# Designs tried in a protein design chat: miniprotein binders against q553d3r833to1016. Part 5

Target 1, 184 residues: q553d3r833to1016
Amino acid sequence: NRFKSVNELYSTELSYLNSLLILRDFYFIPMEVEARVTKLFKSEEINKVFSNLKSILQISTEITHLLEERLSVSPVKIGDIFVKFAPIFKIYVEYVNNFDKVAPQLKAMTENPQSKKFFSEQRNKSRVATDINSLLIMPVQRCPRYELLLREILKHTQEDHVEFKNIKSAYESIKDINKYINDR

## First folded at step 17 (miniprotein)

Design r8
Fold by ESMFold2, last read:
Structure r8 (fold): chain B 184 residues (1-184), chain A 95 residues (1-95)
Amino acid sequence: as target 1 above (184 residues)
Amino acid sequence: GSRVRLFIMVEGDSPEKLREFAERVIEEARKLAEKLGGKIRVEVTEDGNRLFIVITVKGLTPEEAKEIAERLKELAEELAKKLGLEVYIIEEIRK
């Protein structure tokens, strides 16, 4: 049913946002502190690992906020959100193009026992069982998942529904931006 | 009262021009909010050659919320063009 598919878009966005916050609060920020205080990391290394994570986090924060507000109003209208954000998703190109360098960079850093200890300690503090590599891949997977989620919503949206044109436009816009990201 | 929220992403190669953009947009937002008796909140986030500016103004009439949204969007677009910056604006108005 349509309501279930729209709620899945929201619930997975909230889960995605939480993963981005863990990356920022338990890895990115503490690593910047260590780079300044102990010189354990270089700024260059940190930037190679995280790329434009801060931008991605801001976008997910705003999408989550808008979805929460729209789900509280009847009829539920969310398609225009993704039409408007589709051109902004171009920023994912930078993250995706950098991703093949992330695992080798982390492996090189963790050859240092102090760095390996740091990552272990931060993982324990976060109380998340997945390692940092598993969190860092999530932005790579998010835009393709938006396409699948919007396709499912469109599938459950009748042609005479007030949201049909906006959901269809959202799906097509996200499909186009995914092609753009994959081509660049 | 009604509330307006603007999410602005602006990007360019000049930190000075990005800073000028943010200062002028925020200054106008504060002046409009004060004139209309609205309560304003502003959040700015930097990431390399990119700024995010979130402006929220509460305690407006529906007409005032629409006016602030239109005037700030127009200013941001004109200023970005003048400064050679790229801008993306998402506005939301709520009861």
Scores: ipSAE 0.831, ipTM 0.922, lowest interface PAE 0.8, mean pLDDT 92
Fold by OpenDDE base, look of step 20:
Structure r8 (fold): chain B 184 residues (1-184), chain A 95 residues (1-95)
Amino acid sequence: as target 1 above (184 residues)
Amino acid sequence: GSRVRLFIMVEGDSPEKLREFAERVIEEARKLAEKLGGKIRVEVTEDGNRLFIVITVKGLTPEEAKEIAERLKELAEELAKKLGLEVYIIEEIRK
């Protein structure tokens, strides 16, 4: 039903946000420290790999906040959030484009014997089984996930529902973005 | 009381212009909050050619919240235009 679908959107967003925070706190920040102290990494390389992750994190943080606020009010309205964020989702286009370019570099970095110990230790400290490679790919997968989640919500929203127009608009906007990314 | 939250993303090639934009918007927000007796919180995040500003003002009437939102949106849009920046604003008012 609609309630279940909306809650799935919220719960997956929380999980996604948590993953981004882990990526920042256990990999990006520590790698920057290593770059300054041990020279194990180069700041330039780190910046290339993580790209506009900070922006992605800001967007997710705000979306999570807004969803949480909307879930406390009946009827639950969330469609307008994604309509408003649609223009901002161009940030994801930039992330995906960069990810494709730096994927080989990331692979080389994680397979380097000199840094393997570092990544292993950070993975253990994070207490999450997901490694840096899997974490960095999550933003690439998020927009397609939004499309699926919004489609499911729309499926359970009647045309005369107050949310119908916004949910439909949001779905179409994200669908267009995903199409653009796939066709680039 | 009512609360207004503004999520502002501004982008451009000049870090100086981005900082100027932020300073001006935040200054106005603080003035308005003080004038209306609201409690204000500001968060700023920089990422390359983009700057994020989150302004939250609490302790307002619904009318005051709307007023602050409208004023800040207008200022942000005008200032962005003047500085040659792109601006995106998402408003949330909780009554």
Scores: ipSAE 0.876, ipTM 0.948, lowest interface PAE 0.5, mean pLDDT 95
Fold by ESMFold2, look of step 20:
Structure r8 (fold): chain B 184 residues (1-184), chain A 95 residues (1-95)
Amino acid sequence: as target 1 above (184 residues)
Amino acid sequence: GSRVRLFIMVEGDSPEKLREFAERVIEEARKLAEKLGGKIRVEVTEDGNRLFIVITVKGLTPEEAKEIAERLKELAEELAKKLGLEVYIIEEIRK
């Protein structure tokens, strides 16, 4: 049903946002601190691992905020959010194109026992079993996931529904941006 | 009353131009909010060649919320062109 599909879009966005916050709060920021105060990491190493994570986090934060507001009123209308954000999703090209460098960089860094200890300690502090590699792939998967989620919502939206036109436009816009990302 | 929220992403290769853009947009937003008696909140995030500016103004009439959104969007677009920056604006008005 449509309600289930819209709730899946929201619940997976919230889960995605929480994973991005873990990356920022337990890895990115602490690694920047260590780079400044102990020199354990170099800025170029950190930048290679995280790319434009802060930009992606801001976008997911805003989408989550908008979805929460829209779900609190009737009728629920969310298609225009994705029409408006589709051009902004171009920033995912940068992250996706950098991703093949992430695992080798992390492997090189963890050859240092102090770095290996740091990653283990931060994972324990986060209380999340998921390792940093499994968190870092999530932005690579998100735009394709938006397309699938919007397709499911469109499938459950009758042509006479007030949101049909906007959901259809959102789906087509996200399809186009995924093509753009894949072509780069 | 009504509330307006603007999510602004601005990009460029000059930190100084990005700062000038942010300062002028935020300054105008504060002036408009004060003039109309609205409560304003501003959040700024920097990531390399990007700034994200989120402006929220509450306690407005529907007409005032629309006016702030239109004026800030026009200013942001004009400044971006002048400074050679790319800008993306998403506005939300809650009635």
Scores: ipSAE 0.812, ipTM 0.911, lowest interface PAE 0.8, mean pLDDT 92
Fold by OpenDDE base, fold request of step 22:
Structure r8 (fold): chain B 184 residues (1-184), chain A 95 residues (1-95)
Amino acid sequence: as target 1 above (184 residues)
Amino acid sequence: GSRVRLFIMVEGDSPEKLREFAERVIEEARKLAEKLGGKIRVEVTEDGNRLFIVITVKGLTPEEAKEIAERLKELAEELAKKLGLEVYIIEEIRK
């Protein structure tokens, strides 16, 4: 039903946001420290690998906040959020483009014997089974997930519902973005 | 009380212009909040050629929240245009 679909959007966003925070706090920041102190990494390669993740984190933070606020009011309205953010999702396009380019570099970095101990220790500290490779791919997968989630909400929204137009518009906008990413 | 929250993303090739934009918008926000007796919180995040500014003002009437939102959006848009920056603003008002 609509309630379940909206809550799934919210719950998965929280999980996604948490993953991004883990990626920042247990990998990006510590790697930057290592680059400056031990020279285990190069700052340039770190910046290339993580790219605009900081921007992605800001977007997710704001979306999470807005969803939380909207869920406390009846009727729940969330469609306009994604309509407004659709232009900003160009940041995801940039992330995906960069990810494709740096994937080999990331692989080399994580397979380097000198870095294995570092990544193992950070993974343990994070208390999450997901490694840096799986975390970095999550932003690539998030826009397609938005499309599916919005589609599901739309299926459970009647045409005369106050949210129908915005949900439909949001769905179509995200769908177009995903199509562009896939066809580029 | 009512609350206004503005999520502002501004982008451009000049770090100096981005900083100027942020400083001016934040300064105006603080002035308005003080004038209306609201409590203001500002968060700024920098990422390459982009700045993110989140402004929250609490303790307002619904009318005051709307007023602050309108004034800050207008200022941000005008300033971005003058500085040759691209700006995106998402507004939330809770009554």
Scores: ipSAE 0.872, ipTM 0.948, lowest interface PAE 0.5, mean pLDDT 95
Fold by OpenDDE base, fold request of step 22:
Structure r8 (fold): chain B 184 residues (1-184), chain A 95 residues (1-95)
Amino acid sequence: as target 1 above (184 residues)
Amino acid sequence: GSRVRLFIMVEGDSPEKLREFAERVIEEARKLAEKLGGKIRVEVTEDGNRLFIVITVKGLTPEEAKEIAERLKELAEELAKKLGLEVYIIEEIRK
């Protein structure tokens, strides 16, 4: 039903945001420290790997906030959020483009014996089974998930529903973005 | 009380222009908040050629919230144009 689908959108966004925060707090920031202090990493390399993660965090933070607020009000309206953010999702395009380029470098970095201990320790500290590789791939997967989630909501939204136009618009916008990403 | 929240993303190749943009928008926001007796919170995040500004003003009437939102949006758009920046604004008003 619609309620379930909207809640799934929200819950998955929370999980996604949490993952991004873990990525920032347990990997990006510590790696920057290591780069400055121990020279285990190069700052340039770190910047290339994480790319515009900070921007993605900002987007997710705002979306999460807005969703949370909308869920506390009846009727629940969320379609306009994604309509508004659709133009900003170009940031995801940039992330994906970069990710494809740095994937080999990331692999080399995580497989480097010198940094293996570091990543192991950070993973343990994060108390999450997901490693840095899996965390970094999440932004690549998020836009497709938005499409699926919005599609599901749309399926449970009648045409005469107040949210129909916005949900449909949001869905189509994100679908177009995903198509662009896949066809680039 | 009502609250207005503005999420602003501005992008451009000049860090100086981005900072100028932020300073001007934030200054105006603070002035408006003070004038109306609202409580303002501002968060700024920089990421390369992009800058994010989140402005929240609480303790307003619905009309005041709308006023602040409109004024800041207008300023942001005008300033972005003047500085040759691209700006995105997402507004949320809670009554």
Scores: ipSAE 0.867, ipTM 0.946, lowest interface PAE 0.5, mean pLDDT 95
Fold by OpenDDE base, fold request of step 22:
Structure r8 (fold): chain B 184 residues (1-184), chain A 95 residues (1-95)
Amino acid sequence: as target 1 above (184 residues)
Amino acid sequence: GSRVRLFIMVEGDSPEKLREFAERVIEEARKLAEKLGGKIRVEVTEDGNRLFIVITVKGLTPEEAKEIAERLKELAEELAKKLGLEVYIIEEIRK
């Protein structure tokens, strides 16, 4: 039903946000420290690998906050959030394009004998089975997921529902943005 | 009391312009909050050519919240235009 679909949107956003935080706290920040102290990494390389993750994190943080606020009110209204954020999602173009370009570099970095131990230790510290490679790909996958999630919500929203127009608009907007992202 | 939250993303190639934008918007926000007796919280995050500003003002009437939101949005848009920046604003008012 609609409630279930909306909750799925929220729960997956929380998971997504958590993944981004793991990336920041257990990889990006520690790697920067290593770059400064041990020279295990180069700052420029780190910045290239993580790209505009910080911006994406800000967006996810705000979306999560707004969703939480909206979930406390009945009926739950979330469509307008994504209508408003749709134009902002263009920043994912930068991330996606960069991800493809730095993939070989990331692979080399994670397979480097000198840094393997670091990544292993950080993975253990994070207590998450997902490695840095799998975490870094998540932003690439998120916008398409929004489209699917909104489509599912729309599927379970009656036309006379207060949210129908907004959900429909949100779905269409995100769909357009995804096309934009994919075409760049 | 009502609360207004503004999420602002501004982007441009000039760090100085981004800083100026942020300072002016935040200054106005603080002035308005003080004038209306609201409590304000400001968070700023920088990422390359992008700056994120989250302004939250609490302790307002619904009308005051709307007023602050409208004023700040207008200012932000005007400043962005003047400075040649791209700005996105998302408003949330809780009554």
Scores: ipSAE 0.846, ipTM 0.937, lowest interface PAE 0.6, mean pLDDT 94

Design r8
Fold by OpenDDE base, look of step 17:
Order: structure tokens, then sequence, then C-alpha cells
Structure r8 (fold): chain B 184 residues (1-184), chain A 95 residues (1-95)
């Protein structure tokens, strides 16, 4: 039903946001410290690997906040959020393009004996089974997931529902953005 | 009381212009909040050629919240145009 689909959007967003926070707190920040203190990493390579993750994190933070607020009000309205954010999602183009370019470098870093030890330790500290590679790919997959999630909500929204027009607009907007990202 | 929250993303190649934009918008926000007796919180995040500003003003009437939102959006858009920046604004008012 519609409620279930909306909650899935929200719950997956929370999970997504948490993953981004883990990336920041257990990998990005510690790597910067290592770069400064031990020289295990170079600042340049760190910046390349994480790209505009900070921006992605800001967007997810805001979306999560807005969704959370909207869920406490009946009827639940969330379509307009994604209509408004659709243009902003263009910043994912930068992340996606960069991810493809730095994937080999990241692999090399994680396979380097010295770096491997670092990543293993950080993974343990994070208490999350997901490694840095799996975390970094999540932003690449998120926009397509928005499209699917919105489509599912739309399927469960009647045309006479107050939210129908906004949900439909949101779906179409995100679909267009995903096409734009894919045509990079 | 009502609350207004503005999420602002601004893009440009000049860090100086981005900072100027932020300072001007934040200054106006604080001025308006003070005038209306609201409580304001501002968060700023920089990421390369992008700057994020989140402004939250609480303790307002619905009309006041709308007023602040309209004034800040207008300022932000005008200032962005003047400085040659690209700006995106998302508004949320809780009554």
Amino acid sequence: as target 1 above (184 residues)
Amino acid sequence: GSRVRLFIMVEGDSPEKLREFAERVIEEARKLAEKLGGKIRVEVTEDGNRLFIVITVKGLTPEEAKEIAERLKELAEELAKKLGLEVYIIEEIRK
C-alpha cells in the first residue's frame, strides 16, 4: 500500500544517510588524519576518492529531515520534496563520473598491505559489515532507487488522492534526472 | 509557534563571492529573526564550488514565517544574480 511504500522510501533514506555518515566519520576523516600525521594517504587522493560526498551528505540530511517531518502529518505528502530537489540531484553526475575514474585507485588502496590494515581497523570500529567499497558505491545507486521508490508510491496512489499530482511530478522529474545522469 | 526552514545551495567558481553571498543572506536572516522575535539557527557547509546554508527560524506566527521565507528567497535570488552564482532554495514551513 501507499503507506508502506512511503515508509520504505523513508527507511532506505535513513539507511543511506547512515552509510554516508559512516563514510565520513570512519573513513574520510580518519584518512585525512592519516594523511596529515602518518602520510599513509595523500590529501589529493582522498579528495579524489570521496569527491563531492560532503554535498551528497547535505542533500541526504535535508531530505531525511523533511521526510521525517512529513510523516508526522496526515495526509502524508512527500512528492513536492523530490520535485524541488530534482534539479539539485544533478550534482550526482559529478560523483558518478568520478566514481568510475577512481575505482581502480580505491581498489589499489584497499589492497595495499599498509592501507588494508587501516581499512580493516576502521571497518571494525564502525561496527558495520559493509566495507568502504560498498559504501562508496551507494550514492551511485541512490538516484535510480528514488525513481523506483517513487514509482512504487505512485502505483499505490489513486488519481483523486491529494498527493497524486505531486508524486507523479516527482517521479517524472527524478526519471528525467536519472536519464541526465546516465547520459553523462 | 511556527517555524521556517530554508535550505540553500549556491554554486560558483569564486570562493569570495560564495562567502559574500552567505554573509549577506545570513545577516538579513538574523535581522529579520530579531525583528520578529524569532529564534534563529544557521548552519553553513562548504564543498568546493558549492556552499550550503540551512536557516531555521522558530517561534513565529504562520504569517511571519511566510514573510521571512519570502524576503530571504528574494534576497538570495537577487544576490545570486548579482554575483553570477547559481542558487537553489528549498523552503519548509511548519505551522
Scores: ipSAE 0.873, ipTM 0.946, lowest interface PAE 0.5, mean pLDDT 94
Fold by ESMFold2, fold request of step 22:
Structure r8 (fold): chain B 184 residues (1-184), chain A 95 residues (1-95)
Amino acid sequence: as target 1 above (184 residues)
Amino acid sequence: GSRVRLFIMVEGDSPEKLREFAERVIEEARKLAEKLGGKIRVEVTEDGNRLFIVITVKGLTPEEAKEIAERLKELAEELAKKLGLEVYIIEEIRK
């Protein structure tokens, strides 16, 4: 059923956005403060860990906003959102290409006991059990997940449905951008 | 009334040109909103050589919302070309 598949796209986007906000508010911003105030971190270390997180957060914020508005109107039309965002998703190349460096950088930083304590304290403040490494991989996984979610929506969209062409175009556009990201 | 929302991503190597782009687009958006009696909100986020500008104008007729969207999109594209910047624009109009 189409209703369930469209709602899954929205609910998982909201969950994704919440994870990105945890990264920003409990790690990125506090680490920038510590870099300035206590010199616990260097800017280059922070940038290596987070890459273009702020850009990814802006994109997910806008997608979430648009999905919320489209879900309030019948018939529900969301395919054009992903057709329009597909070229913007090129920014994920930067994040994905940097990801191999993230775990080694975090390991090197946590050899310092103060840094290890900092990460433990921030995790506790966030009130989530999820380790920072588990949060940082989520953008790597998101675009492939969009492809699967759009495929499910297409599967449940009849060919004579007003949104069929847009959902099909969205699926193909996301499939193409995933290939682009993977090849780079 | 109708509402227009513009999500603009612009990128380039010159912070000064990115700032000029943002100032010009936002200034035009404010002028158009004032002329048409709309209420405007602007949010700007910077990430390295990339800038995000979100412009929302409420209290418009459907035709006024289309006019603002078209004029701002044309300005943003023309200005980005002139300044050597890459721009991506997503517009949404709600009745």
Scores: ipSAE 0.825, ipTM 0.919, lowest interface PAE 0.8, mean pLDDT 92
Fold by OpenDDE base, last read:
Structure r8 (fold): chain B 184 residues (1-184), chain A 95 residues (1-95)
Amino acid sequence: as target 1 above (184 residues)
Amino acid sequence: GSRVRLFIMVEGDSPEKLREFAERVIEEARKLAEKLGGKIRVEVTEDGNRLFIVITVKGLTPEEAKEIAERLKELAEELAKKLGLEVYIIEEIRK
């Protein structure tokens, strides 16, 4: 069902965006405050851990907006969105590269007895069970998810469908990006 | 009324050049919106060597929306080239 697949793309994007917002509002921003006021964290280490998350958030925000707009119009067309964003997804490549490098630092930070209380409190305030570690890994997992979602949509799109070329192009582009990430 | 939304990502090593780029693009956008009687909203976000500009102009005819989009894209591309910046633009027009 094409409709179902497209809606899954949207719903998962919205969920993803919300996770990024939680990561920003309940962890990144408060950690920056702590770094300035209590010195519990160092600004440098925060910047290293979160990397270009702010850019990831901007991309997701725009994709969500565009999907919302497209879903309100018939026929629904979404393939061109990802064709257009494919070059911008280099941001994800940068994020993944950094994530691999800072994973040990993140672990040390979250396991530090001096900051455990902080993370526990922020987790409670966020009202979600997902911790900072799980949130920070989400951008690493998102491009592979796009590939799967687009593939599913493509399976339900006939070759003579108006969206076929764009969906196929989008799928191939994301697939290439994921291959690059895996082969780097 | 029709609406035009431009998502602009620009990147470079000079914060000054990024700011100049943003200021000029936004200034032109405001000028065009005023000229055409549209309502404009601008959002700017900075992240390291990247700047994100989201420009939305509503209350336009379809032709006016296209005009603004074309003018701003052209300006953005020219400025990026002049300033040695890399620019990405995603346009959405709702009629």
Scores: ipSAE 0.872, ipTM 0.948, lowest interface PAE 0.5, mean pLDDT 95
Fold by ESMFold2, fold request of step 22:
Structure r8 (fold): chain B 184 residues (1-184), chain A 95 residues (1-95)
Amino acid sequence: as target 1 above (184 residues)
Amino acid sequence: GSRVRLFIMVEGDSPEKLREFAERVIEEARKLAEKLGGKIRVEVTEDGNRLFIVITVKGLTPEEAKEIAERLKELAEELAKKLGLEVYIIEEIRK
């Protein structure tokens, strides 16, 4: 039903945000500290791995916050959120275009035993079995996932529903952004 | 009372112009919040050529929340144009 599809959008956004926070708090920030203190990593290597992760994290943080507020009131209205964020999602182009360089960069870095030990220790501290490569692909997959989630919500939203126009506009805007990202 | 939240993404090639944008928008937000008796919180995040500024003002009437949102949006858009920056603004008013 519509309620289930809207809640899936929210619950998967929370899961996505948590994965981004793990990347920041257990990898990005500690790697920046090691780059300054021990020189274990170069800034160039860190930037190649993470790209514009901080921007993506800020966007997901705000979307999560807005969804939480909108889900607490009736009728539930979330389509305008994605209409407004669609032009901002252009920043995903940078991340997607960089992604083919991430796995080779991590492989090169982990040939150093000290770096390999660092990644293992951070993974243990995070208490997440998922490795860094599996976390780093999630932004590549998120915008396509938004399209599918909005399509399901639209399917369960009747044409006379107060939110029908906004959900349809959101779906079409995200579909256009996904085409833009894929073409670049 | 009512609350306004502004999510601002601003980007450009000059760290100095990005800093000036943030300082002037935040200063105006603090002035408006104090004038209207609202409680303000500001969060800033930098990522390369991009800043994120989140401004929250609580304890407002609905008309005061709308006034702050309109004035800050107008300032941010005018200032971004003047400084040659690109800006995106998303506002949310609760109650």
Scores: ipSAE 0.815, ipTM 0.914, lowest interface PAE 0.8, mean pLDDT 92
Fold by ESMFold2, look of step 18:
Structure r8 (fold): chain B 184 residues (1-184), chain A 95 residues (1-95)
Amino acid sequence: as target 1 above (184 residues)
Amino acid sequence: GSRVRLFIMVEGDSPEKLREFAERVIEEARKLAEKLGGKIRVEVTEDGNRLFIVITVKGLTPEEAKEIAERLKELAEELAKKLGLEVYIIEEIRK
């Protein structure tokens, strides 16, 4: 069922975007405010935790916007979106390569009781049980998941379907960028 | 009316060249929107050696939307090459 697989791509992108917004609104921005106002955090510490989160958020925001528009029009065409974004996903290399440093940095920061209190308060305000570590891994997992989602869409797309060529190109492009990210 | 949307990611090691790129692209977009009577919105996000520029122009004819998209894409690509920047452009036109 092609419709179900395309809808899963969209619904998981929206869920991913919401997780990135939680990171921005309840952690990144408030931590930058504390760094300026109370000096609780250093800019260097914040940058080590979040890396290029702002770039990743911008990309997911645009993909979500495009998917919403394309899903409202018949025939549904989404493959070209991923062909065009595949080279842009190279920016995930920076995030993935930094990820091993994130948990140790957060642990070091929470040795300060005031910082520990800050993180618990922000988690409560976010109204989600997911801790910051579980949110921060999501970009590491997203590009591999795009590959799986596109493979499923391709599997359910007949060769004579108007979107077959574009979905196949999208799948191959994302597969190549995942190899690039893994090799770097 | 028709709408054009440009998502531009530009990157390089020179903050000055990135600023020049953004200023010139945005200036041309505002000029074209004014000339054609379109309503323009520009959003800029900076992240290290990278800028994101989102340009939306509404209230256009289909021909005008296509014209703005083509001219801005050509300018952005030519300017990025001249300034030694890497640029990625995704354009969308909606009727």
Scores: ipSAE 0.811, ipTM 0.911, lowest interface PAE 0.8, mean pLDDT 92
Fold by OpenDDE base, last read:
Structure r8 (fold): chain B 184 residues (1-184), chain A 95 residues (1-95)
Amino acid sequence: as target 1 above (184 residues)
Amino acid sequence: GSRVRLFIMVEGDSPEKLREFAERVIEEARKLAEKLGGKIRVEVTEDGNRLFIVITVKGLTPEEAKEIAERLKELAEELAKKLGLEVYIIEEIRK
């Protein structure tokens, strides 16, 4: 079902965006405050951990906005959005590469007795069961998810459908980008 | 009325050049919006060597929306080239 697949793309994007916002509002910003006020963290290590999350957040915000607008019109057209954003997704290379490098550091931070309480408190405030480690890995997983989601939509789109060409192009573009990301 | 929305990502090693780019594009957008009687909203976000600009202009005819989009894209591309920046522009027009 094409409708179901498109809605899954949208719903997962909303969830993804929400996760990014939680990362920003309950971890990044508070950690920056702690770094400034209590010196519990260093600005340098915070920047390393979060990398270009801010950019990723901007992209997700825009994609969400565009999807929302397209969903209000029949027939729903979303393929061109991802064709246009595909080149921009190259910024995920930076995030993915950095994530692998800083994962041990992040683990150390969360296990540090001095910082452990902070992360526990922030987790409680966020009212989300997912911890910072699990949240930070989500961007690593998102581009591959786009490929899967677009593939599923394409599977349920007939060749004579108005969206077929765009969905096909979107799928191929994201697939290429994922290869690019994986090769770097 | 019609609406035009431009999502612009620009990359470069010089914060000054990024700011100059943003200022000039935004200035032109405001001028065009005023000229055509549209309502404009601008959002700017900085992240290291990247700058994001989202420009939305409402209250336009379809032709006016297209005009603004074309003009701003042209300007952005020219400025990026001149300043040695990499630019990506995503346009959305709602009629």
Scores: ipSAE 0.848, ipTM 0.938, lowest interface PAE 0.5, mean pLDDT 94

